# VH-VL binders against o59052: the designs that were tried, part 1

No score or structure here was measured in a lab: all are predicted.

Target 1, 225 residues: o59052
Amino acid sequence: MIKMLEGYYIIENPGVVPAERRFRMKDLKAWGYDLHLGTIEGERAYFISKTGERHEGETYIFKGKEYHVSRTQKEIPENARLLARIIIERGNPYLEVWLEEEDVKFPLTKEDPRIILKRIWEKEKLNQLLKHVRAVGLTTDFYKDNVFTQGIPLPYEEYPPKVRRVLREVKDIHRDLTGFGRFVFQYFGEVDKMHNYRLYWTLPTLHLFDIDIANEVDKVLGMLD
Structure headers, positions and changes below count from the first letter of each chain, unless a header shows other numbers; antibody chains are not in Kabat numbers.
F is the ipSAE of ESMFold2-Fast. E and O are both the ipSAE of ESMFold2, at different seeds. Each is the mean of both directions, binder to target and target to binder. V2 is 0.75 times the mean of E and O plus 0.25 times the DockQ between their complexes.
[cut] marks letters that were taken out.

## First folded at step 1 (VH-VL; framework fv_necitumumab)

Design ne02
Fold by ESMFold2-Fast, scan of step 1:
Structure ne02 (fold): chain C 225 residues (1-225), chain A 123 residues (1-123), chain B 107 residues (1-107)
Amino acid sequence: as target 1 above (225 residues)
Amino acid sequence: QVQLQESGPGLVKPSQTLSLTCTVSGGSISSGGYYWSWIRQPPGKGLEWIGYIYHSGSTDYNPSLKSRVTMSVDTSKNQFSLKVNSVTAADTAVYYCAREPYYYDSSGPFDYWGQGTLVTVSS
Amino acid sequence: EIVMTQSPATLSLSPGERATLSCRASQSVSSYLAWYQQKPGQAPRLLIYDASNRATGIPARFSGSGSGTDFTLTISSLEPEDFAVYYCQQRSNWPYTFGGGTKAEIK
């Protein structure tokens, strides 16, 4: 749990008092943040930019607007910090941000920062693969869909060529990155004379439902042997 | 820019193994965004896809050729190779190597091709 | 395997004329269809992918349309360098298959 906490960041901005905000995950990706690199611990989640950097001391601007919690010209404490978290409600993720005082109230890890950076790097390699997988007509952005179903196992030879290629790539990557999450692969049947497949990468902290789906992926990957 | 170049013997005797190599320059086979294919074309006829290989060594072959074809990859030399066993006159063709990239929201076509190498099967 | 049928086998036109080339699949390939141009002694060159998207560097006079089983490649005004053989390829099902080609030649 706590040992999986990685990629949190704090922005200090004494000139701005942002109100709590909830934003769609797609918007963050457009801004250069990839929440697949985040870690979820209960209702608290942390994220890092797609480059693996922590962004400290930045002005709080979302969608080109500066946000304030008050219309008064009252002073903001110089030690105030902006923290971000991911909240998942009914399968829909939101980025929630808020201003914190000197005391940080969120879980902290005791792990060596270099170990955390290595794990973030491995997750980024996996995320780069997922971007390529989108090109084969598979749904890889789990933030687009908030409905989960279990995959239907098929004999390897019955999968379309692009799906078979992805399954072999996933097997290779999954072997090396098992500790950082699992691929979730689902088959939704035939739509308009085309098989409909969806591939997701789950964060290291899985819900019970996600564990069942991850087991289905393991079955599909086993067919390649 | 990316370039592909086929190499191998121009003449192979019936019943022997045809062996070809594709050398990639200006790009890396070790990248995860690409598949590498062989396509052939008998003189005066159309194109036939033979198979593909991924840098991990994963392959799939055209079912019509699966029993006679093997592909391999050598990432240290930035090359991938094709072997066709038990060749006959029907295997006489120009052999092309090609790259298949992945794009967002689409399937990747063969975007770069080698110049092709003619292989004649004759005694 | 999916059989790809191209028509006509040969198209005889003059420079400046509009060319329309047809490709039909034996079953639906959705939009997973590519078009290639091949000149004598040369490798095929990608023109169109996903039925209607022009590849990088391909002139605007080339356009693709269609979905499912019926596809068309259009050259709005033939240039001398456009006289070549054109192949369609489906990428929906394994194995990938190509049409028999349409040869565009000077009248």
Scores: ipSAE 0.000, ipTM 0.424, lowest interface PAE 17.5, mean pLDDT 60

